# Designs tried in a protein design chat: VH-VL binders against q9nrl2r1430to1533. Part 328

Target 1, 104 residues: q9nrl2r1430to1533
Amino acid sequence: GGVHELSAFEQLVVELVRHDDSWPFLKLVSKIQVPDYYDIIKKPIALNIIREKVNKCEYKLASEFIDDIELMFSNCFEYNPRNTSEAKAGTRLQAFFHIQAQKL
Key: E = the ipSAE of ESMFold2; O = the ipSAE of OpenDDE; V2 = 0.75 times the mean of E and O plus 0.25 times the DockQ between their complexes.

## First folded at step 19 (VH-VL)

Design cc3 (framework fv_nezutatug; at its last look DockQ between E and O 0.87; V2 from the best seeds 0.73)
Fold by ESMFold2, look of step 19:
Structure cc3 (fold): chain C 104 residues (1-104), chain A 121 residues (1-121), chain B 107 residues (1-107)
Amino acid sequence: as target 1 above (104 residues)
Amino acid sequence: QVQLQESGPGLVKPSQTLSLTCTVSGGSIDYGYTWHWIRQHPGKGLEWIGSIYYSGRTEYNPSLKSLVTISADTSKNQFSLKLSSVTAADTAVYYCARGPYTGDNYYMDVWGQGTTVTVSS
Amino acid sequence: DIQMTQSPSSVSASVGDRVTITCKASQSISSYVAWYQQKPGKAPEPLIYSASYLYSGVPSRFSGSGSGTDFTLTISSLQPEDFATYYCQQANSFPLTFGQGTKLEIK
């Protein structure tokens, strides 16, 4: 919604990007490096895309912003077995996000 | 924002299939959450029946696995429960719920209002 | 399957009392416990996730603690609207399981 809410989205995305465990989520997964990814994941999304949507004021409600970030984590857990480095990073970053999202 | 509403018949005959639908509003069922069915028997606690992921994958309570099917219809933004061969023991209040999809922490952050199902006999 | 044992099964208490409800898991579940409040004729409402994190809008008189197998829900000063049934849930692995509930009644 409001200008205050958009500033909060920007701040949260910056905190996510700065987190040590953001590395699997910074940009979309490469089809060259991971050939089957887009056969399994139907709604790909990444932090750079979410940042751009925030910058363009594409989120009308906090729930829309939260849903995109949750989708990002869900794609990670759907594609990656739980003991992979990617899934472990996702678990830690999602826990951080859930704490920060209470402020929205 | 997200709201869940159960619907279906309140009375089912023994040996028939119980069919319930959960309608989701204020969010999309294919957007990255896990969707659950839980029931509560009269005077008893809560029992998890099963879940469907946003991707369509399912998890079922082993005690019910051969009897239960959970499915989703993304065009209607609904997910459904079918429980076959019901008996009086399946009389309960049935809830749908949502939770975040996590690596290992499956809590439920939104619940429907519940629908009472009685199995006659 | 992970069994969740709540105690007490019921408690009779007065407004203003401190109430503690415990939940024990049959094996370690780290901090992966959720707590729910259910009023008569209503759906469960989420109170706490990950043992100790309150949902937004939950009064600060509610708190949770514990890890491993032993978990507690505490109401520091009981209010009239807190008379309800409380459930713990292990959230760590399928099948997801709930405690049998603790009914909190007015004395």
Scores: ipSAE 0.696, ipTM 0.910, lowest interface PAE 1.2, mean pLDDT 92
Fold by OpenDDE, look of step 19:
Structure cc3 (fold): chain C 104 residues (1-104), chain A 121 residues (1-121), chain B 107 residues (1-107)
Amino acid sequence: as target 1 above (104 residues)
Amino acid sequence: QVQLQESGPGLVKPSQTLSLTCTVSGGSIDYGYTWHWIRQHPGKGLEWIGSIYYSGRTEYNPSLKSLVTISADTSKNQFSLKLSSVTAADTAVYYCARGPYTGDNYYMDVWGQGTTVTVSS
Amino acid sequence: DIQMTQSPSSVSASVGDRVTITCKASQSISSYVAWYQQKPGKAPEPLIYSASYLYSGVPSRFSGSGSGTDFTLTISSLQPEDFATYYCQQANSFPLTFGQGTKLEIK
């Protein structure tokens, strides 16, 4: 490793993580705390996983990166009703992401 | 980049079932999006038919719900439309489209080129 | 169902003109409106989402505004390639519904 400028993907992940509405997405949902989550969500993902993929240069295309982020939000909306704090946070964070993603 | 392509018979007889398939390339249909069917009668506006989520959950236009079935085949990366008991009123260009799964803001950001379906005896 | 009343149905304009298209929702839909452009024989192309956000690649002469029930699409200076039919769409709730369209023709 070495000191280098953050890539566009790295920067965006940092911005997402620092966002006030990132709290539902920082890490994978606990199976202990939410026992039925993984019965419903078949492709779990979170910002820490996406960050790791970015750090490992696993995204060759912006579309691949965007797909994982969209999956993350989709999972949230699939599991959480619209009136929940998680869904509301997701809605705001996704809107932010969609604006930033236009620059990729 | 993701691309969508409609396919199916361009001619259907009245009372038969219209069957169309949307083939998706450059992306997976089970990877966090919503997939839509929209149609446009000749010289008319756009009408939403229904949608299917990456999870398999569906939403249908109430005016067509009893006649419409939307399904997905992840192994083929396709989703399909079936419209039963068609009449001349179902003659239209049929589009498939993709949009983000947002929970409360459903718009279509990628469209297929459309396929013409004519209902005639 | 939420009805989208789009106006005008048609408009004639010249290159360089400022053009405004309006959509009125039958009930409040926050900012959940999308705009599409359709040229003859082609599929609709997305222009704007969430009332005011342009898709990547859409020229800056296009803009959207509004919230609640009243929404506007504006082309600040019409270009030859902008002559087409435009549709608004409410994205707030199912069933998804479109405006009846506005045909923008060359004067």
Scores: ipSAE 0.662, ipTM 0.906, lowest interface PAE 0.8, mean pLDDT 95
ESMFold2 (binder alone), look of step 19: mean pLDDT 92; pTM 0.949

Design cc30 (framework fv_nezutatug; at its last look DockQ between E and O 0.72; V2 from the best seeds 0.00; counts 0 for: pae E 13.1 > 2)
Fold by OpenDDE, look of step 19:
Structure cc30 (fold): chain C 104 residues (1-104), chain A 121 residues (1-121), chain B 107 residues (1-107)
Amino acid sequence: as target 1 above (104 residues)
Amino acid sequence: QVQLQESGPGLVKPSQTLSLTCTVSGGSIDYGYTWHWIRQHPGKGLEWIGTIYYSGRTDYNPSLKSLVTISADTSKNQFSLKLSSVTAADTAVYYCARGPYTSDNYYMDVWGQGTTVTVSS
Amino acid sequence: DIQMTQSPSSVSASVGDRVTITCKASQSISSYVAWYQQKPGKAPEPLIYSASYLYSGVPSRFSGSGSGTDFTLTISSLQPEDFATYYCQQANSFPLTFGQGTKLEIK
């Protein structure tokens, strides 16, 4: 516990969450709202899960953190066609992430 | 960090099937991303062969589609290329590569070192 | 298919020179262009993605620009290790296609 400076991973997650295009990624997709999602996506993940992993110091390497974020985007583009709002938001957020990830 | 390594026979006879495997280490092939095969004929440029997504879906170069099969074995963390009915025109260095999964921006950010395949009788 | 016409095919330059390589797409591809560097006997290495963004570790003397159909790779001050073949790639639609390459040789 206690107050401490955010790690690079923590800071990036905060920036991702605060991004205008984060709304498809904030939490896991609802099985009730999207009944077929988990038939298609076998490794679901979301920013709240990634944030929790960061808080628990589960990422030892930047590559591990990046892999989870990329999985999150991969899932979005696997499920959502290009013309959907989710895919469009994902495209913009991923572009932002790729720029920030180069600084890790 | 992820690493890719191509493997397979360096010599294939005409009309036979070229078979290559890309072994991935430092990352899982079913954990997002896109996975690609690219080739380069001697002294020539680069030609995209096909892509397999972490879900197992594939996209192929139309010029090669009828002859190409890309598959993945998650248990071995490998994905493979099969090119049937090869000719001398299929002599090339073959590369496997990885890139991000996107909607509209497919580039390769990690490459294998490449493996030379010669088609000769 | 989208054709990428790369120019020049070859260029001779000296250390310290400014070098510019161009790629023209047969149709608009927004900013979805990647650039690669390939040295003899080696695999291509990524330099730039999305037309203008450098990969980590790529020297700042490399830069990319362009949108739509016209794209440029620039080396502001050529270094000995930069002599290689460079390729552009359109990343926007399948089939993915590359430029024919530019061989950058020492003068």
Scores: ipSAE 0.915, ipTM 0.955, lowest interface PAE 0.5, mean pLDDT 96
Fold by ESMFold2, look of step 19:
Structure cc30 (fold): chain C 104 residues (1-104), chain A 121 residues (1-121), chain B 107 residues (1-107)
Amino acid sequence: as target 1 above (104 residues)
Amino acid sequence: QVQLQESGPGLVKPSQTLSLTCTVSGGSIDYGYTWHWIRQHPGKGLEWIGTIYYSGRTDYNPSLKSLVTISADTSKNQFSLKLSSVTAADTAVYYCARGPYTSDNYYMDVWGQGTTVTVSS
Amino acid sequence: DIQMTQSPSSVSASVGDRVTITCKASQSISSYVAWYQQKPGKAPEPLIYSASYLYSGVPSRFSGSGSGTDFTLTISSLQPEDFATYYCQQANSFPLTFGQGTKLEIK
């Protein structure tokens, strides 16, 4: 909730966006490029959407912010087989997120 | 805060089906998490029973897979365990738990309080 | 199945002592180990994930390390509230498996 907590969410999402492995997560998956994605993933989310929600103060609890970030990774792992570049990037970025989230 | 609470009978007779329900509050059963049943045998420690995903997919401990069914009712925000043909060896404290959905790292971030189940004649 | 061998089975220590608990996997699990604390009469609580990352609210006297097959949990300065049983868990693959636990008693 407070102003410092919301600033911490913004800083964390900025660090995620800047990470080398953020490329699968920057924006929503294209239905044109990946036609079956939305048949499998029912709650799509991406870093640009999360960042907008932080900017609009839509997160009331830190747990809500963390849940959206974890949903983002879970979508990646549900859709992508383990040996794909997307799943491997997701695993590394999630590990980075867990390190950075300890600072909150 | 997400909370998990187990419910069900504390005493079950041998050969019957053990049926437990986990009620989730302060959050929803969704794609972001995996939902688990774990039990703790007297003096022996923890045993993972199985996992259910929001999609309805399940993974079971191979030692129990023909005896166990895990299901979810997302409209009630609940997931359930059925264990058939129980014996005294199934006497344990039963926990439900949640973990973040990952491809490689299945850890539990929230646990229920546990419910004691005794299997005896 | 991956067996997790935890040692010691119990330890008695004084307030302020450094305590180390080890966990060995029967095959490599990368860094995918979680540690849980279970106080008497209570459910397990998360302590550490991915071998070395503390959950929010876990005191800094707790630390974890290791990769591959050998993992440790360390309490740098034991406090009275640390009386509990500690479990490691391999989080790498199904079936998920736990160590047998280490009972920590304050002498």
Scores: ipSAE 0.000, ipTM 0.601, lowest interface PAE 13.1, mean pLDDT 88
ESMFold2 (binder alone), look of step 19: mean pLDDT 92; pTM 0.947

Design cc31 (framework fv_nezutatug; at its last look DockQ between E and O 0.87; V2 from the best seeds 0.78)
Fold by ESMFold2, look of step 19:
Structure cc31 (fold): chain C 104 residues (1-104), chain A 121 residues (1-121), chain B 107 residues (1-107)
Amino acid sequence: as target 1 above (104 residues)
Amino acid sequence: QVQLQESGPGLVKPSQTLSLTCTVSGGSIDYGYTWHWIRQHPGKGLEWIGTIKYSGRTDYNPSLKSLVTISADTSKNQFSLKLSSVTAADTAVYYCARGPYTSDNYYMDVWGQGTTVTVSS
Amino acid sequence: DIQMTQSPSSVSASVGDRVTITCKASQSISDYVAWYQQKPGKAPEPLIYSASYLYSGVPSRFSGSGSGTDFTLTISSLQPEDFATYYCQQANSFPLTFGQGTKLEIK
């Protein structure tokens, strides 16, 4: 990606972070507070890490950026049953992301 | 862009096991998507066979009972379909597809080109 | 299992016509409907997700609507490339199910 594509990734990440439902995704899940999380989730990711990768220009393709965002949601749905606050927040934030990603 | 391509035998004898492979390029099956098999019978509509998630969890169409197995090989970036005890009714075009991993909205955003399988003596 | 009843089975229409295709679910599925276009000898291609959202690159003459059990795909002014078979899909729960298709043919 070019400067305009990286700016679009940055804008989208900022919009995700600002969304009310971002709270489960801002940083990596604590192993101390959730001991079994890393037994179930093999590729952890969070918005702070994705934002750092955007800032460091680590995404070579738009698809790599989209893949990390989708991984973030899929980890949430894999670990959390659908009736949990985390899964419900993830569902709403993912729907928001899918709409915003059309601009990408 | 992510591309999916089906491969496998075009002709299978009745009572044998149909085995197909979907090769993914331009993306990784180890990332958080759902990976599907769908088939289309001659002159008929589409039938969902099953889904595998990046975690290895599967969901199968109950109409296929215990006849279907879907598996993934992350080292080859492939996922596969095995369908046991095939009959002429299993003659179809078989598609692999991808969708976002969601809690409640399983639509498919990328499709393979399809491969024709004929079940005949 | 959620049945998707798609109507009509076929439509004959001319370039420039408006076409409406209906899909009815056997139980409420909110707005979790997808629509696909399939040309002869080709794989299905996504048109619409969540009942009304167009995929990027889908022409604006396509639109979707509905919630609950009744869903509609509309093509406002047919173009020659729109003659194809159209499928709805409920995306709400497994097993995923498709309508039987609507073949849109040139008159």
Scores: ipSAE 0.612, ipTM 0.898, lowest interface PAE 1.7, mean pLDDT 92
Fold by OpenDDE, look of step 19:
Structure cc31 (fold): chain C 104 residues (1-104), chain A 121 residues (1-121), chain B 107 residues (1-107)
Amino acid sequence: as target 1 above (104 residues)
Amino acid sequence: QVQLQESGPGLVKPSQTLSLTCTVSGGSIDYGYTWHWIRQHPGKGLEWIGTIKYSGRTDYNPSLKSLVTISADTSKNQFSLKLSSVTAADTAVYYCARGPYTSDNYYMDVWGQGTTVTVSS
Amino acid sequence: DIQMTQSPSSVSASVGDRVTITCKASQSISDYVAWYQQKPGKAPEPLIYSASYLYSGVPSRFSGSGSGTDFTLTISSLQPEDFATYYCQQANSFPLTFGQGTKLEIK
């Protein structure tokens, strides 16, 4: 694609990625490192995938974009107990996202 | 935008099983989120019945746990409530709702319009 | 179970008034409180999540505050459409529990 101004979705993804608590979400979980992950999580997703969808203009509605982000968090909390570093990071990042999402 | 709609018989006899279905449109029930049943007895407050997560895992109100079953049918994009051995105390407006999937903060951000269920002989 | 004690049970007020509703949790629940508005014959509508954050579309005259055990919902200047019943809800742990409700009536 060409050079263009960031859409609201693009900007929010950039903010999410740059957040200190984004590290569990930057890319898909490694099946090698977490062998049982994909037995539990049936719809895996990550910020790099969402960013790609945004870049390809695959989101027509804000609700579609929000749904993917929420799926990402849902997966995190489904797999990770609340006392894990991943869940704690996810909690903070989700809170940040919920505030930003109200502006979409 | 997501919408929720309750459906089922409005009249149930005592000792029978109350069965309700929540039909979700504008979103998929297996695509994240948590899904809830809440009820409200006439002139009273709100009572949480139970929750089913998009994965199918459930949580129930302990006061109703032995009598409540919540399930999901992803092929129909529905989730259901069954309450067995009903009495007059189960007469209420029943709501289904959606909320975010969180680690420790479960609230309802979208509600159905509610459906009235009367328990009477 | 976490009990949510909501007060008052009812309040009469006039348009333009400042109204405050309180919920006390039986134990500390951080900021995991939601507030709902319900009008007669209608489903509850969400107002606030995480104690102080307004949903999109909720007028700015609504505000929430509190942490730990004490929480408040405030309407800075009451409007005619605000007469309804309000509920707090603790969102921290199962079973999820609601306050008893506050019926806000016109004076």
Scores: ipSAE 0.890, ipTM 0.949, lowest interface PAE 0.5, mean pLDDT 96
ESMFold2 (binder alone), look of step 19: mean pLDDT 92; pTM 0.950

Design cc32 (framework fv_nezutatug; at its last look DockQ between E and O 0.82; V2 from the best seeds 0.76)
Fold by ESMFold2, look of step 19:
Structure cc32 (fold): chain C 104 residues (1-104), chain A 121 residues (1-121), chain B 107 residues (1-107)
Amino acid sequence: as target 1 above (104 residues)
Amino acid sequence: QVQLQESGPGLVKPSQTLSLTCTVSGGSIDYGYTWHWIRQHPGKGLEWIGSIYYSGRTDYNPSLKSLVTISADTSKNQFSLKLSSVTAADTAVYYCARGPYTSDNYYMDVWGQGTTVTVSS
Amino acid sequence: DIQMTQSPSSVSASVGDRVTITCKASQSISSYVAWYQQKPGKAPEPLIYSASYLYSGVPSRFSGSGSGTDFTLTISSLQPEDFATYYCQQADSFPLTFGQGTKLEIK
């Protein structure tokens, strides 16, 4: 059950972090470096936050974990125009995630 | 597991506004997804009506000539369709659906059960 | 608008047969095609996204291929539950558009 799913969540997060296109998603966006980000994005999230939630057993269902990861990508696409390096990285990492999430 | 359920009147008179609601359970409508309305005319294929994003942005099928409005009520976890000035051509089964928010790949991964709407005097 | 043209409009086949359904886009859409199965009186169900990736729980007898404008859905060995209508959808740009459907009937 739930203990097995939490181990699977950790494995998936590790695979996302190791992916070459994870660089926009590792940590929360800096307000200093990107001053308008938090005016546009109301529910910020990043891989380090998701991994901490896995470690604290805060996800009770696979859908809750998947929703946080999808939110991470959605924030990227909402903030970044399609032609930016961030959006292109998000597109590739999301595609990788969709394949890996089938295992959950 | 997320589930979608359409609700609204099954019979609408010509020239009236068709109003449908999609109730979402097992997930939140303001959580990183795109929410769609699709209809299926009798004996025919599927037609995308429009979408609302988790952020509240909307995109509509241009063929509906600005007759369509999609809105969300996050407190009820619902999104709604209004289609103005209906005719018999708007008789269809109406579906709500969800898809991931993507940059260039807008597919639907969850569908509602559908609700039949007949436009007749 | 991107038009999606399915062929054939219908096909008659027997349990165990191999069936191929094609979908042609009016312009290049990369691999951004989804496929859906719809049984009578029921909602469409997702089968394939991005031309070739199966949704979780979809039997491996289903496969998809193609890129650009030409796409196929293949059922390698028909089962009784596969008799349904199949739709392709271009997922590349708004307005999202569907093929007209292919009805798969039992011989």
Scores: ipSAE 0.602, ipTM 0.892, lowest interface PAE 1.7, mean pLDDT 92
Fold by OpenDDE, look of step 19:
Structure cc32 (fold): chain C 104 residues (1-104), chain A 121 residues (1-121), chain B 107 residues (1-107)
Amino acid sequence: as target 1 above (104 residues)
Amino acid sequence: QVQLQESGPGLVKPSQTLSLTCTVSGGSIDYGYTWHWIRQHPGKGLEWIGSIYYSGRTDYNPSLKSLVTISADTSKNQFSLKLSSVTAADTAVYYCARGPYTSDNYYMDVWGQGTTVTVSS
Amino acid sequence: DIQMTQSPSSVSASVGDRVTITCKASQSISSYVAWYQQKPGKAPEPLIYSASYLYSGVPSRFSGSGSGTDFTLTISSLQPEDFATYYCQQADSFPLTFGQGTKLEIK
């Protein structure tokens, strides 16, 4: 495609990815590294997948975009106890997202 | 946008089981988030009953735990509340609500309109 | 359980007034506090989350502050539609608990 201004969704995904606490969310969890992950998490998702959906204009409503992001966080907190680095990073990133999402 | 609607009998006899259903529209209950039941006795404040997560895990108020069961039916996009052995103290407006799934910050973003349940013989 | 002591229980005020409602937690809960507005015969509606962040659509005259044990909800200039009952809620740990509420009435 051509050069264009980023949509609000694109901008927010960029900000999320660049955030220091994005590392647990950049791509899908490896089944090799975490063998039981997909036994627990039934709807896996990650920022690279969400970014792709944004690029393909698959989100018609802000609520749809927000739902996927929230699912991403939900998965993190479902799998990771609150004292883990992943959960702590997720908590901070989710807080950031909630602030930004109010502007959508 | 997501909407929640409570339904069930408005009158329950003492010692019977109160049964309510929350129907969710505009969103899927197995797609993230936390789903809550809250009640409000006439002229009183708000009391958290329990919650069910999109994964099916539940948390209950310890004061009600032995009497409360919360379940979800993803095929109907509903989650339900059962409260056994009810008394007059269980007369209240019952609300279902949704909030984010968090590690340590559980609040309610979207509420149903509430349904009145009266416990009377 | 974490107790949320809300004050005052009721307050009378006039349109244009500055109103402050306080909530004290029985233990430190960081910034994990939400505020709700409830009008007669209606469900509570969210105002503030994480102590100080306005929920979408909430007028800017509403503000929240505090951390640890002491939290406040402030309405900078009261409007007619703001007369209602307000509740704080601790979101720190289970069981989730609410303040007893503050009824804001017209003077």
Scores: ipSAE 0.865, ipTM 0.940, lowest interface PAE 0.6, mean pLDDT 96
ESMFold2 (binder alone), look of step 19: mean pLDDT 91; pTM 0.942

